# Ledger of designs, part 1: miniprotein binders against q9vhn3

Every score and structure here is a prediction.

Target 1, 154 residues: q9vhn3
Amino acid sequence: MDPDDDLVLENEAEEIERLQLPEELKKPIDPEEEDERVARIEFNCSGCEMHEMVHYFGRKPPFALGVIYPEDNYVMRDPFQPPPPRWQSKPEYYIAMGTKCSICSKTVCKDPGCSFYYTASFCLPCGKEELKNWPPEAQARIRKQMSVSQGRQT
Structure headers, positions and changes below count from the first letter of each chain, unless a header shows other numbers.
ipSAE, averaged over its two directions, is called F for ESMFold2-Fast, E for ESMFold2 and O for OpenDDE. V2 adds 0.75 times the mean of E and O to 0.25 times the DockQ between the complexes of E and O.
Where letters were taken out, [cut] stands.

## First folded at step 1 (miniprotein)

Design fd5
Amino acid sequence: SEKVEVKITGSDPEELERALERIVEEAERLGAEVEVRVEDGTITVTVRNLDEETARRIAELALELAERLGVEVEVEIDGKTFVVEKE
ESMFold2 (binder alone), alone request of step 1: mean pLDDT 72; pTM 0.677

Design fd5b
Amino acid sequence: SEKVEVKITGSDPEELERALERIVEEAERLGAEVEVRVEDGTITVTVRNLDEETALRIAELAIELAERLGVEVEVEIDGKKYIIEVE
ESMFold2 (binder alone), alone request of step 1: mean pLDDT 72; pTM 0.680

Design fdA
Amino acid sequence: SEKVEVKITGSDPEELERALERIVEEAERLGAEVEVRVEDGTITVTVRNLDEETARRIAELARELAERLGVEVEVEIREE
ESMFold2 (binder alone), alone request of step 1: mean pLDDT 84; pTM 0.818

Design fdA1
Fold by ESMFold2-Fast, scan of step 2:
Structure fdA1 (fold): chain B 154 residues (1-154), chain A 80 residues (1-80)
Amino acid sequence: as target 1 above (154 residues)
Amino acid sequence: SEKVEVKITGSDPEELERALLRIIEEAYRLGAEVIVTVEDGTITVTVRNLDEETARRIAELARELAERLGVEVEVEIREE
C-alpha cells in the first residue's frame, strides 16, 4: 500500500475530464435526470429466480462513462458505492445484472452459477454444452470465473 | 484486431474503482471500445478494437495496477 501511488491515481482521475468522449457516452447534464436514478425495469433470472429492478437495458447506458457493451445488458447503477460527489467528474459504479442467452434467449443474471460471457452471453446450461467446442483458453476463462466467487469471504 | 479482457477483484471497492478509472482513461486515449461488467465484486473490463502492440500496453497497465493498488487482476489478450 504505497501512499505515493494514490497521488498518481488522483492525478489520473482528474485527467479523465480532458478526454474526448463520444457524445452518447457523456453523462446527463440536466439535474432533473437525477430523478431517473429510480430503477423501473424488471429483471428476472431464469437460472436462480433472481428478481431485481434495474435502470437500463441496452448496450450503452448513458450513466456509465465510457461503457459500450457487446450485447444488450440489464444494468443497475451504483452497485458498490454512492455516485461520486457532484463536484467530481468520475464514472459511476454500475453492475451488469444480466442479459439474454445468445442460444436460448432466456434472461440470465451475471452470477457464475447462472451464466458467463465469452464473445457472447450464455446461460450456464447452454454454455457448458457449448464450451467443449471452444479453445482451451476460453475454457480456462470460464473456470476462473466460476472459481472467483468461491474465493470470496464477505 | 485485438481484444483485452481484464478481470479485477479485491476487497476494497475504492481501490477497484481507481483501477477501473485508470484502465478506462487509457483505453479512451487509445481510441478503443470499452465494455465493463460487474459480478460479485469482480469488475471485468473488455477493451476492443486494438492492434497487437496497444493490446499489450493495456495488459501491462492492468498488471502494473494490480501491484500498485493491491487488487487482483487476470488479463487475457485475444485476436478477433
Scores: ipSAE 0.000, ipTM 0.119, lowest interface PAE 17.5, mean pLDDT 65
ESMFold2 (binder alone), alone request of step 1: mean pLDDT 85; pTM 0.831

Design fdB1
Amino acid sequence: SEKVEVKITGSDPEELERALERIVEEAERLGAEVEVRVEDGTITVTVRNLDEETARRIALLAIELAYRLGVEVIVTIREEKP
ESMFold2 (binder alone), alone request of step 1: mean pLDDT 83; pTM 0.802

Design fdC
Amino acid sequence: GKKFKVTIEFDPSDPELAKRVAEEAIRLAEELGLEVEIEERDGKLVITISGDEEAIEELVRRLEELLKEAGIEYTIEKEE
ESMFold2 (binder alone), alone request of step 1: mean pLDDT 75; pTM 0.677

Design fdC5
Amino acid sequence: GKKFKVTIEFDPSDPELAKRVAEEAIRLAEELGLEVEIEERDGKLVITISGDEEAIEELVRRLLELLKEAGIEYTIDGKTIRVEVE
ESMFold2 (binder alone), alone request of step 1: mean pLDDT 67; pTM 0.600

Design fdH
Amino acid sequence: SEKVVVIITGSDPEELERALERIVEEAERLGAEVEVRVEDGTIVVIVRNLDEETARRIAELARELAERLGVEVEVTIEGDLSEEEREELLKRLLEELERE
ESMFold2 (binder alone), alone request of step 1: mean pLDDT 69; pTM 0.599

Design fdH2
Amino acid sequence: SEKVVVIITGSDPEELERALERIVEEAERLGAEVEVRVEDGTIVVIVRNLDEETARRIAELARELAERLGVEVEVTIRPGMSEEELKELVEKLLKEALE
ESMFold2 (binder alone), alone request of step 1: mean pLDDT 76; pTM 0.727

Design fdX
Amino acid sequence: SEKVEVKITGSDPEELERALERIVEEAERLGAEVEVRVEVRDGKVTITVTVRNLDEETARRIAELARELAERLGVEVEVEIREE
ESMFold2 (binder alone), alone request of step 1: mean pLDDT 83; pTM 0.800

Design mA
Amino acid sequence: SPEELAKEIAERIAEELAKELGGEVEVRVEDGTITITVRLDGKEITITIEDGKVTVEVKGLSEEEAKRIAEEVAKRLEELLKKE
ESMFold2 (binder alone), alone request of step 1: mean pLDDT 70; pTM 0.596

Design mB
Amino acid sequence: SKVEVRVEDGTITITVRLDGKEITITIEDGKVTVEVKGLSEEEAKRIAEEVAKRLEELGDSPEELAKEIAERIAEELAKELGK
ESMFold2 (binder alone), alone request of step 1: mean pLDDT 66; pTM 0.565

Design t3
Amino acid sequence: SPEEERIKELLEKAEKLIEEAKELAEKGDLEEAIRLLKEAEELLEEALEIAKELGDEELIKEVEELLKRVEELIKELEEKLK
ESMFold2 (binder alone), alone request of step 1: mean pLDDT 88; pTM 0.867

Design t3_12
Fold by ESMFold2-Fast, scan of step 2:
Structure t3_12 (fold): chain B 154 residues (1-154), chain A 82 residues (1-82)
Amino acid sequence: as target 1 above (154 residues)
Amino acid sequence: SPEEERIKELLELAEFLIELAKYLAEKGDLEEAIELLKLAEWLLELALEIAKELGDEELIKEVEELLKRVEELIKELEEKLK
């Protein structure tokens, strides 16, 4: 992180605070009342019990300016961060929950027990079927990942 | 797209601030009008960044045109304030 960038951001915030804004712009965003801030996309991992509502599915979440994923991801706004002021559309904190398997299109989370990434995302069953098509290093990684996941079963 | 809707919101807010600033300037509140125009300029710069990321040339042009008008209005009001 560039220290100069941090100073620039602080100066911008100070300027905004000095401005006299209409009362409507001074009201904080209520995430429960602002429809676009309500998580309406259901995310269910096919490999585990993860079940969450998310805000976005795609490559470029609008609340995370400058973020571009190589694949469509299920993304949620960080629930522990307050919404920005109404006049501000700067990047927010976010969490990438998961994606769709490139072969079967089933939804999978980012947990090593559920998915594997090698140029694209795969659920573990599909990754196992594609092992022969990958370099030895990728084959070793997924075999190790699958072995660990099997050991965690209760 | 979500990005296009965000740009529309920024443009609507900027246009509101520009009209409010014109109203205040007509009443002689030049300093307040200039501050609102500077806020509109900041919002338009955010809209321009998003438009550039989208690669929407028509939208980029529209935002740049509006930015120029805001800059010209700020200079006009600053001259009156001298």
Scores: ipSAE 0.000, ipTM 0.101, lowest interface PAE 16.2, mean pLDDT 72
ESMFold2 (binder alone), alone request of step 1: mean pLDDT 89; pTM 0.874

Design t3_13
Fold by ESMFold2-Fast, scan of step 2:
Structure t3_13 (fold): chain B 154 residues (1-154), chain A 82 residues (1-82)
Amino acid sequence: as target 1 above (154 residues)
Amino acid sequence: SPEEERIKELLYKALKLIFEALELAEKGDLEEAIRLLKEAEELLEEALEIAKELGDEELIKEVELLLKLVEWLIKLLEEKLK
């Protein structure tokens, strides 16, 4: 499916004329050049060695219809998407890689050792500073998250 | 009738697997839950093939919506296994 495909424009003819594309580029258009599946946004976690290229940063990724995040996320289309089945194409899968800390704006991945989520995302240093200000139930939840990431032998 | 009855059987089996998977996920057995959801996905894909051959547009939409839901559940549980 093409959720970004808009076949009904308010004024398609005028918009095309406004773009003023070179005539040699109007036909044929290379589908590869229009491939929005190429990841172009760099994602580097400040808390670990994770670095990946992602497809989207924001709250409402167009390729994930009906998904609205409460905050901006770095989103990657699933690189292991299987080939389309014989009767149709499968919907695209995606992975939310991380976000920006709500306090310091540093980029962090979803790993429990790098970030905490409580109403908003926090990098580990900022989250530990704010932990004392959270309700006991939130503190207990985050401490369980930390113990799982450290393993049973800590 | 036989084709529609087959689709109903596939949908009922898929829903049963989905509910069982959700119970397993709630108990923390994420790997088994994912396995059952993938089985449900295969049943739904078969139901979708039949619905498309019948040309039942409403049924196609509903099966596609259910497939999307199952695929999202699989992804959500796989993320939890990291």
Scores: ipSAE 0.000, ipTM 0.060, lowest interface PAE 24.6, mean pLDDT 69
ESMFold2 (binder alone), alone request of step 1: mean pLDDT 90; pTM 0.891

Design t3_23
Fold by ESMFold2-Fast, scan of step 2:
Structure t3_23 (fold): chain B 154 residues (1-154), chain A 82 residues (1-82)
Amino acid sequence: as target 1 above (154 residues)
Amino acid sequence: SPEEERIKELLEKAEKLIEEAKELAEKGDLEEAIRLLLEAFELLLEALEIAKELGDEELIKEVYELLLRVLELIWELEEKLK
């Protein structure tokens, strides 16, 4: 006689689905965690009129599950998505607004008129000054973006 | 994949919290120990969701066994608080 002969076997998916923190052990909403959902980081693009408040600056926004940036980004939570329950970790919608230029450290948005990416992010003015030092592929991209951004002259 | 790195990060954080909670419980700081175990539980639920999405049965089982350990510790410490 095996000790498990009388046990009702359920598949692991059903058992895992029932595995949740009991209501008695759940903590109430932490005021500090609510505070984290208020955007407090100012983002102002140096190349255009974009101005927004964002929630995070860095490579690994904790609310954007599975997201790792190669450089620090200004990241905004979806303001219309309610927070997930504390016992459940659900990926949240997010928007990467911009970054800092790797040469001059000025803040720039992701718009092609303001910045370009080549291994790192750069503002267009810095790209223009260093143009001859870029590989041909990057030079072609920078020239194209600059011609679009400066399209109106006498 | 980015999801695989996220699971690794979550499991490392959860393991650290579990170890710290055990040390706090040995010192008699039961309420703080339970708080850390609850944080570990939330991280493991996140890891479980990613593992399910990837369809990795070995990771699902590993995370499940850690969740059971955390729940057993929480129940043990809650009994001590009665």
Scores: ipSAE 0.000, ipTM 0.120, lowest interface PAE 19.9, mean pLDDT 70
ESMFold2 (binder alone), alone request of step 1: mean pLDDT 89; pTM 0.870

Design tpA
Amino acid sequence: SVEIEITVREDGKTYEFEFEVSSPEELREILERILEELERRKPEEITVRVTAPTEEDARRLAELIREVLERAGITDVEIEVEGNKVTITARVE
ESMFold2 (binder alone), alone request of step 1: mean pLDDT 75; pTM 0.704

Design tpB
Amino acid sequence: SVEIEITVDGKTFEFEVSSPEELREILERILEELERRKPEEITVRVTAPTEEDARRLAELIREVLERAGITDVEIEVEGNKVTITARVE
ESMFold2 (binder alone), alone request of step 1: mean pLDDT 74; pTM 0.683

Design tpB1
Fold by ESMFold2-Fast, scan of step 2:
Structure tpB1 (fold): chain B 154 residues (1-154), chain A 89 residues (1-89)
Amino acid sequence: as target 1 above (154 residues)
Amino acid sequence: SVEIEITVDGKVFIFEVSSPEELRLILEFILELLERRKPEEITVRVTAPTEEDARRLAELIREVLERAGITDVEIEVEGNKVTITARVE
């Protein structure tokens, strides 16, 4: 017999529960709380046929505290990391999957073959059309990306 | 060991805690009670071996409640016993 297992209850007038979580709090977790962790937003890259379900679309994902994107992003909670303990208000691990082209609104992933960022995100076709309006450094970068990406697409 | 008494909606839960993992489970239980029952008030009474231990636990519980969005938290200290009352809108 372990003496530490023999707990003496005070037997208060109200209903008492000791050292055992109510069945309502045992797994499986409440369906609404599980629902918050289910990816329901479809992300489909127009440039590389990448398809993933993500948890958030916007600039300020609630599970990534302190993170504010300059534009709306498709964000996924890291599927390989366990959720943090409920009592910790720490940011969860996350992955920014992609965004919408600022000109044509097509969804594009972060791959250099699909999108280019200069103050805003552009799909490569729209980026090519805007080339002349950008500084030389940005023009050089996107020309290099487009050259490499066109080789990969053939 | 530490004794934690939680009073919510006229129901009392009493736990004896001897490890950090047990404490974590009790803190998760408090947050779950607040989310599922949405009470107007919750009272947590802590009895610890020393006044310093009781005050440290009260501050940890305050931090957990504040991180859950509860800012109306009152703490009363009586030696090795501390009463934490949190009011929720």
Scores: ipSAE 0.000, ipTM 0.140, lowest interface PAE 15.4, mean pLDDT 67
ESMFold2 (binder alone), alone request of step 1: mean pLDDT 80; pTM 0.774

Design tpC
Amino acid sequence: SVEIEITVDGKTFEFEVSSPEELREILERILEELERRKPEEITVRVTAPTEEDARRLALLIIEVLYRAGITDVIITVEGNKVTITARVE
ESMFold2 (binder alone), alone request of step 1: mean pLDDT 76; pTM 0.708

## First folded at step 2 (miniprotein)

Design C1
Fold by ESMFold2-Fast, scan of step 2:
Parts: structure tokens; sequence; C-alpha cells
Structure C1 (fold): chain B 154 residues (1-154), chain A 80 residues (1-80)
């Protein structure tokens, strides 16, 4: 009369892993023979000095199984990071490096000094302009980021 | 009716709990006819749910119960 919640969710995880995805969701974004493990996409943050080569730009990185982004992200496999959490079906590691601002389309990294997420990604200048349209929680978060990153000077 | 969108973010410091929350979101979205997108962003697990407002409220309520029981801080953002 005392089923473990952990056991129930574990059984559901096993069942989900056995489910077959629809063909439409399985189709590769890139050509079948292309090596997705080579970083060929240049990522340059407009808000800082971050310049990296990344493996993917889009919503469904093929090396990060089970991950779907609400926006296109620049995603890099990092050989120096520990493996992803155990809930991921494949022991791959990756970093979401950044995205494009939803307003000005400038490329920005995930650093709190460069970008803010609320339903979409914003560079900090655009986020500051949109701040008044957000709920108090989001406003409080971006104000904290701006106070830490920008200081009192320019 | 209007399309609604809700985003739930939290720190996946407990990977097993993060997995349980993610799987419950997927299962409940399937049951309620909602779209769910689960992502990792800047070290946080992000669950984006889209669809009917009443159905979203039920899904969110159940996920909040799991997060509160585990003492995890989370953010919920709603867009109409």
Amino acid sequence: as target 1 above (154 residues)
Amino acid sequence: GKKFKVTIEFDPSDPELAKRVALEAIRLAYELGLEVIITVRDGKLVITISGDEEAIEELVRRLEELLKEAGIEYTIEKEE
C-alpha cells in the first residue's frame, strides 16, 4: 500500500524510452553522412569577447538527445565538461553558448552581462527596453543581472 | 480560443528529481493534449508548455506540487 514515487516514475521512464518517435520527428536536419562532431559554426557574442566554434545552430541538436530548445541556440560539445545528467538517454555533454536577440537579432552569449531570457532571448539593451512589459518576477531578475554586470558606470 | 504558453525553470541540481519532473510534464502533456518542450539553458532545466489555458493550469499545478515537495526553487512565466 506504499508504492514508491521513484519506482513509478522510473517505470514510466523505461516505457517512454521504448516508445518510437514519429518519422517526421526522427528525420535528420543535416545530411545523414555529415559529421556533426566537427565544430564549423562560428559564434561571436556582440556583448563580450566570447568567440567560439560551435557544432550546431538550431532547436534540436542531434548530439543532445531528448533536448529541444524553444529558440535556435548555438550549441557546442565540450570535451572537458562532465557527462550530462543521468536522465539523458546518451552520455553526451554540451553547452548552449548563446542565441540571437529576438528584437535586434544580434548574437549574444548566455552570460548574465550579455543576455536575458523571458519567453524569448534578449540582449541586455533590448531586455531593458522590454522590462516594463514583463511580470514583476522577470523584472526583478533582469534588474539583478544589470546591477551586477553593469555597475553604476557605463 | 487563445494559445497560451507557460515556461517553468529550475536548477537541475538533483538529476533524478529533474528527470521525474520532466517525465511527468511529458506524460501529462500527452494526456491533456499539450505541447511540451524541455530544454537545458545556462545550467537550468526549462519546460515550455503550450496549448489550452485550463489544461496548462492543471499541468503546472501538478509540476509545482513535485517541486514544492522537494524544496526546489522555480520560476514560472506566462505568455498569452
Scores: ipSAE 0.000, ipTM 0.093, lowest interface PAE 18.9, mean pLDDT 66

Design C2
Fold by ESMFold2-Fast, scan of step 2:
Structure C2 (fold): chain B 154 residues (1-154), chain A 80 residues (1-80)
Amino acid sequence: as target 1 above (154 residues)
Amino acid sequence: GKKFKVTIEFDPSDPELALRVAFEAIRLALELGLEVFIYIRDGKLVITISGDEEAIEELVRRLEELLKEAGIEYTIEKEE
């Protein structure tokens, strides 16, 4: 019986922000002057409660040397990791948080309850609409994933 | 010559597809004179390829085609 607005990730982020020193931080941040170690890109999953700040959006994060994704991803690096003295010798820890739906461009995390992948990433609503256009093997795979997600609609 | 290494990781949830990708990697490695090592780590299938840079690029291109055709999410890591 929770109202729909309470299930919106934007409402959760706004609530948290309102409870913490909102007026004292009026410092403008120039994105071009930001160190790449500072997370300044907001990532909010449209399907769940995941709200995080990430360091990169794209296919080839520069701090994850040698890593290439087939699709643009929101990538977070360990914010507690000190600058390594031999950066080029040892890559940092990082995690891909999510991506954008290829049809509606809504942000979605990697959880099977929020998105699924077939040639590109899709949010659950868009994927259900596209399911009929996919090969039988892809349809079977996604049906299994959607069955796991049944418990999240209540 | 210059040594190059590429690692491809993906979820082997479809074992038939995973085997097809692995066999294609082995076939192309034999054809192109590359070293290939295939193993499972943390529930993912990992394919590591080493050798000549141009040969590796051709093998990786073919494996990406297979994975994209199958709709499988994967990651590629390159190191020199």
Scores: ipSAE 0.000, ipTM 0.450, lowest interface PAE 10.8, mean pLDDT 72

Design H1
Fold by ESMFold2-Fast, scan of step 2:
Structure H1 (fold): chain B 154 residues (1-154), chain A 99 residues (1-99)
Amino acid sequence: as target 1 above (154 residues)
Amino acid sequence: SEKVVVIITGSDPEELERALLRIIEEAYRLGAEVIVTVEDGTIVVIVRNLDEETARRIAELARELAERLGVEVEVTIRPGMSEEELKELVEKLLKEALE
């Protein structure tokens, strides 16, 4: 790593697609690679009708370079995106669908009508029960979120 | 050590992802610890274990990417922050960005 290296702005999409990655972020090719392209993990939100198949559950999805979540998430990779050539490292599209409630372990999506984040993720029922134990700032935030999510049935 | 919080917003998901990955790659090349989280559709990147020079380089990269790729970034550098202080700062910045 040269400390005198200048920052280079990317202006061409093809050059972005040919990113050079630090060694630690490079994933070794293994026999399971093709299986990871198939979504096998069922994600069902307990607070709404969201039912999707996702590719990963954890903090560090191998297909999302350098991404580390503070808690385990259900992550979907774009099933229609072709894998990059072996000689080329490029970003893949992904979306974090949801997580598990820190209190009851029920699966919840990221929709503000279904979950609330304060140091950890909570389903709205558990968030409502726990709000009395939170600082006034956090209590105000969850109450505002619940009012914005008006009309939602849990 | 210094800490840098980067909040990335924009209407183009592909440009947001490119900006995110460039910041993470640069932080990693400079020996930093990186934590990425999502709140209310906003991407938050927390970069830790930085000396002052490295923190400035990451802030500079974030601003240049904002200009070049048409994404908006909010960058704040604060030495000696605890995890509690960092979480409070992220919460404040996300509220201001989302309004």
Scores: ipSAE 0.000, ipTM 0.118, lowest interface PAE 16.4, mean pLDDT 65

Design X1 (at its last look DockQ between E and O 0.08; V2 from the best seeds 0.00; counts 0 for: pae E 20.4 > 1.5, pTM E .753 < .8, placed apart)
Fold by ESMFold2-Fast, scan of step 2:
Structure X1 (fold): chain B 154 residues (1-154), chain A 84 residues (1-84)
Amino acid sequence: as target 1 above (154 residues)
Amino acid sequence: SEKVEVKITGSDPEELLRALLRIIEEAERLGAEVEVFVVVRDGKVTITVTVRNLDEETARRIAELARELAERLGVEVEVEIREE
């Protein structure tokens, strides 16, 4: 039907919850902090029906101090984690949702049924094509993942 | 300077190798020094990975990766971060 509607409804629900807070409990909005807290980047997995809005695409998400990825990742900031006070430095929670296949550039999530990592990220079709060129242990890994992903849902 | 010592224990060599390779790849990406020591005893394999020459942020990143991999692969893990 229409998988994209899930993203619109999720963003709308977050907006509605914020608007319904009692006036006495509403905090001043910092435009820069508000912008960074809103997920504006579409993430659509090509291997499954996962559709989410994420906060960042790249190697070094600014809200995740000290995190540097080996490749560009789609990163979601925890929407329920309040920002730390500026005088306290503490880590924020985040989730790396997925990346782009190194061969075909299709977007894939981190699920073993959708992607495989060996020196770089691959969608399963590209990983299957490439596996003859890999060491035996890497070949065994991708075959095991593919076997599981074709299994029946219990 | 910080070091991270990761001990991975399991009986499935394939899953242990997957965890080891991911940790080594992350450490190499970060320019860290890596030492690997393997002990096989009573059908169990324990791999100790020591990653050296790290700042505190990088050490926490490697520790987090090791714990995530252990959970995904179903292996036992112990992680320590120490100053050196």
Scores: ipSAE 0.000, ipTM 0.068, lowest interface PAE 25.1, mean pLDDT 66
Fold by ESMFold2, look of step 21:
Structure X1 (fold): chain B 154 residues (1-154), chain A 84 residues (1-84)
Amino acid sequence: as target 1 above (154 residues)
Amino acid sequence: SEKVEVKITGSDPEELLRALLRIIEEAERLGAEVEVFVVVRDGKVTITVTVRNLDEETARRIAELARELAERLGVEVEVEIREE
């Protein structure tokens, strides 16, 4: 919306110099890179209507360098940001969509109307049942979270 | 705007508090919103710090700070950056 024209010209000139040699040598496509960019894992939140295809389920997504989740997460590459150039060492952008409830194993997104995190992730029904075992500050946060979510059983 | 989630884990409360305060101070200097979750179980302390309302550059700065603190203070850190 507000990028300078000079930045575009500088980037484009550098890209042109790189692409002129050896562009034909870069045409072969690495099948492993193509497979990594295909979203093959279905994510369906049990607490709402969210459905997405994601790229990874686990603790250490290969496209999110230096990040290890404490529990398995459904992770997708950020569809709203371009991937960084391959010659950059920067991590790609990614979105952690959700996880499995630590009690019932149902898939839940990170929306406050669907899940709550305290020591682990819980769907709201399981969090309500475990609430009495939590410190008062955690209880207050889930109660505030439930006041925002509508259409759930109480 | 972007969200940075930092999960800090360890068993030494003083080092965890120092890491937490450094992240909060930097986030507040940048005008960000900060939310903190603290859990203590079986002698292990886990702190989740969520920093919201950041631009891309400041989000990367917070993530870098968190990783530097992990190395310097000997705490385990997990960092996640998301667009919200």
Scores: ipSAE 0.000, ipTM 0.092, lowest interface PAE 20.4, mean pLDDT 64
Fold by OpenDDE base, look of step 21:
Structure X1 (fold): chain B 154 residues (1-154), chain A 84 residues (1-84)
Amino acid sequence: as target 1 above (154 residues)
Amino acid sequence: SEKVEVKITGSDPEELLRALLRIIEEAERLGAEVEVFVVVRDGKVTITVTVRNLDEETARRIAELARELAERLGVEVEVEIREE
């Protein structure tokens, strides 16, 4: 049993172990940063079955630089966008899911079958009630939206 | 396909609404998809209308319409045509 055979086997095993060490120094994502990226706000549209978890509710989402909403909006970070590097303050892509009806405070999505915007956001039922107080053009628009939404329910 | 982004800015909600509705009407006539987004910055309301799934000729027509509307309605309009 030649002593040279044992030395070759030990070197091959060590080389294989070195090659299998995943150099994925996954820098531990700071637990605090991971926590900020978790959507914790529940969004439920009263007009449809849309249900989502979102990141922000308010007028000025911190991840959307320079964006101010006229009303409090439910806002989600783009779930498909990789997080920006910590050293780069780049604005993130975002999705405004919806808002609250200015009259009844029910949550509605931005789908034309669920809400209408004119100076403020309205659910379709409240929008219909306020219809008489709006310009003819706005009236025509909301009536059209109502007709389309009713057609889909049949 | 191409998309047209129309940003309308103004202080009068009625003016903005009129402009928006006219753009939507034209898009509907052409069978195009329409998305609307509202932003407020420094007290100014900007409505961005994105009209999608357009050919080059149709995109140009919508862009021209938006410019004409700006002049007629007295609203600020930015128009961009982009490839999808």
Scores: ipSAE 0.015, ipTM 0.219, lowest interface PAE 7.7, mean pLDDT 76
ESMFold2 (binder alone), look of step 21: mean pLDDT 84; pTM 0.817

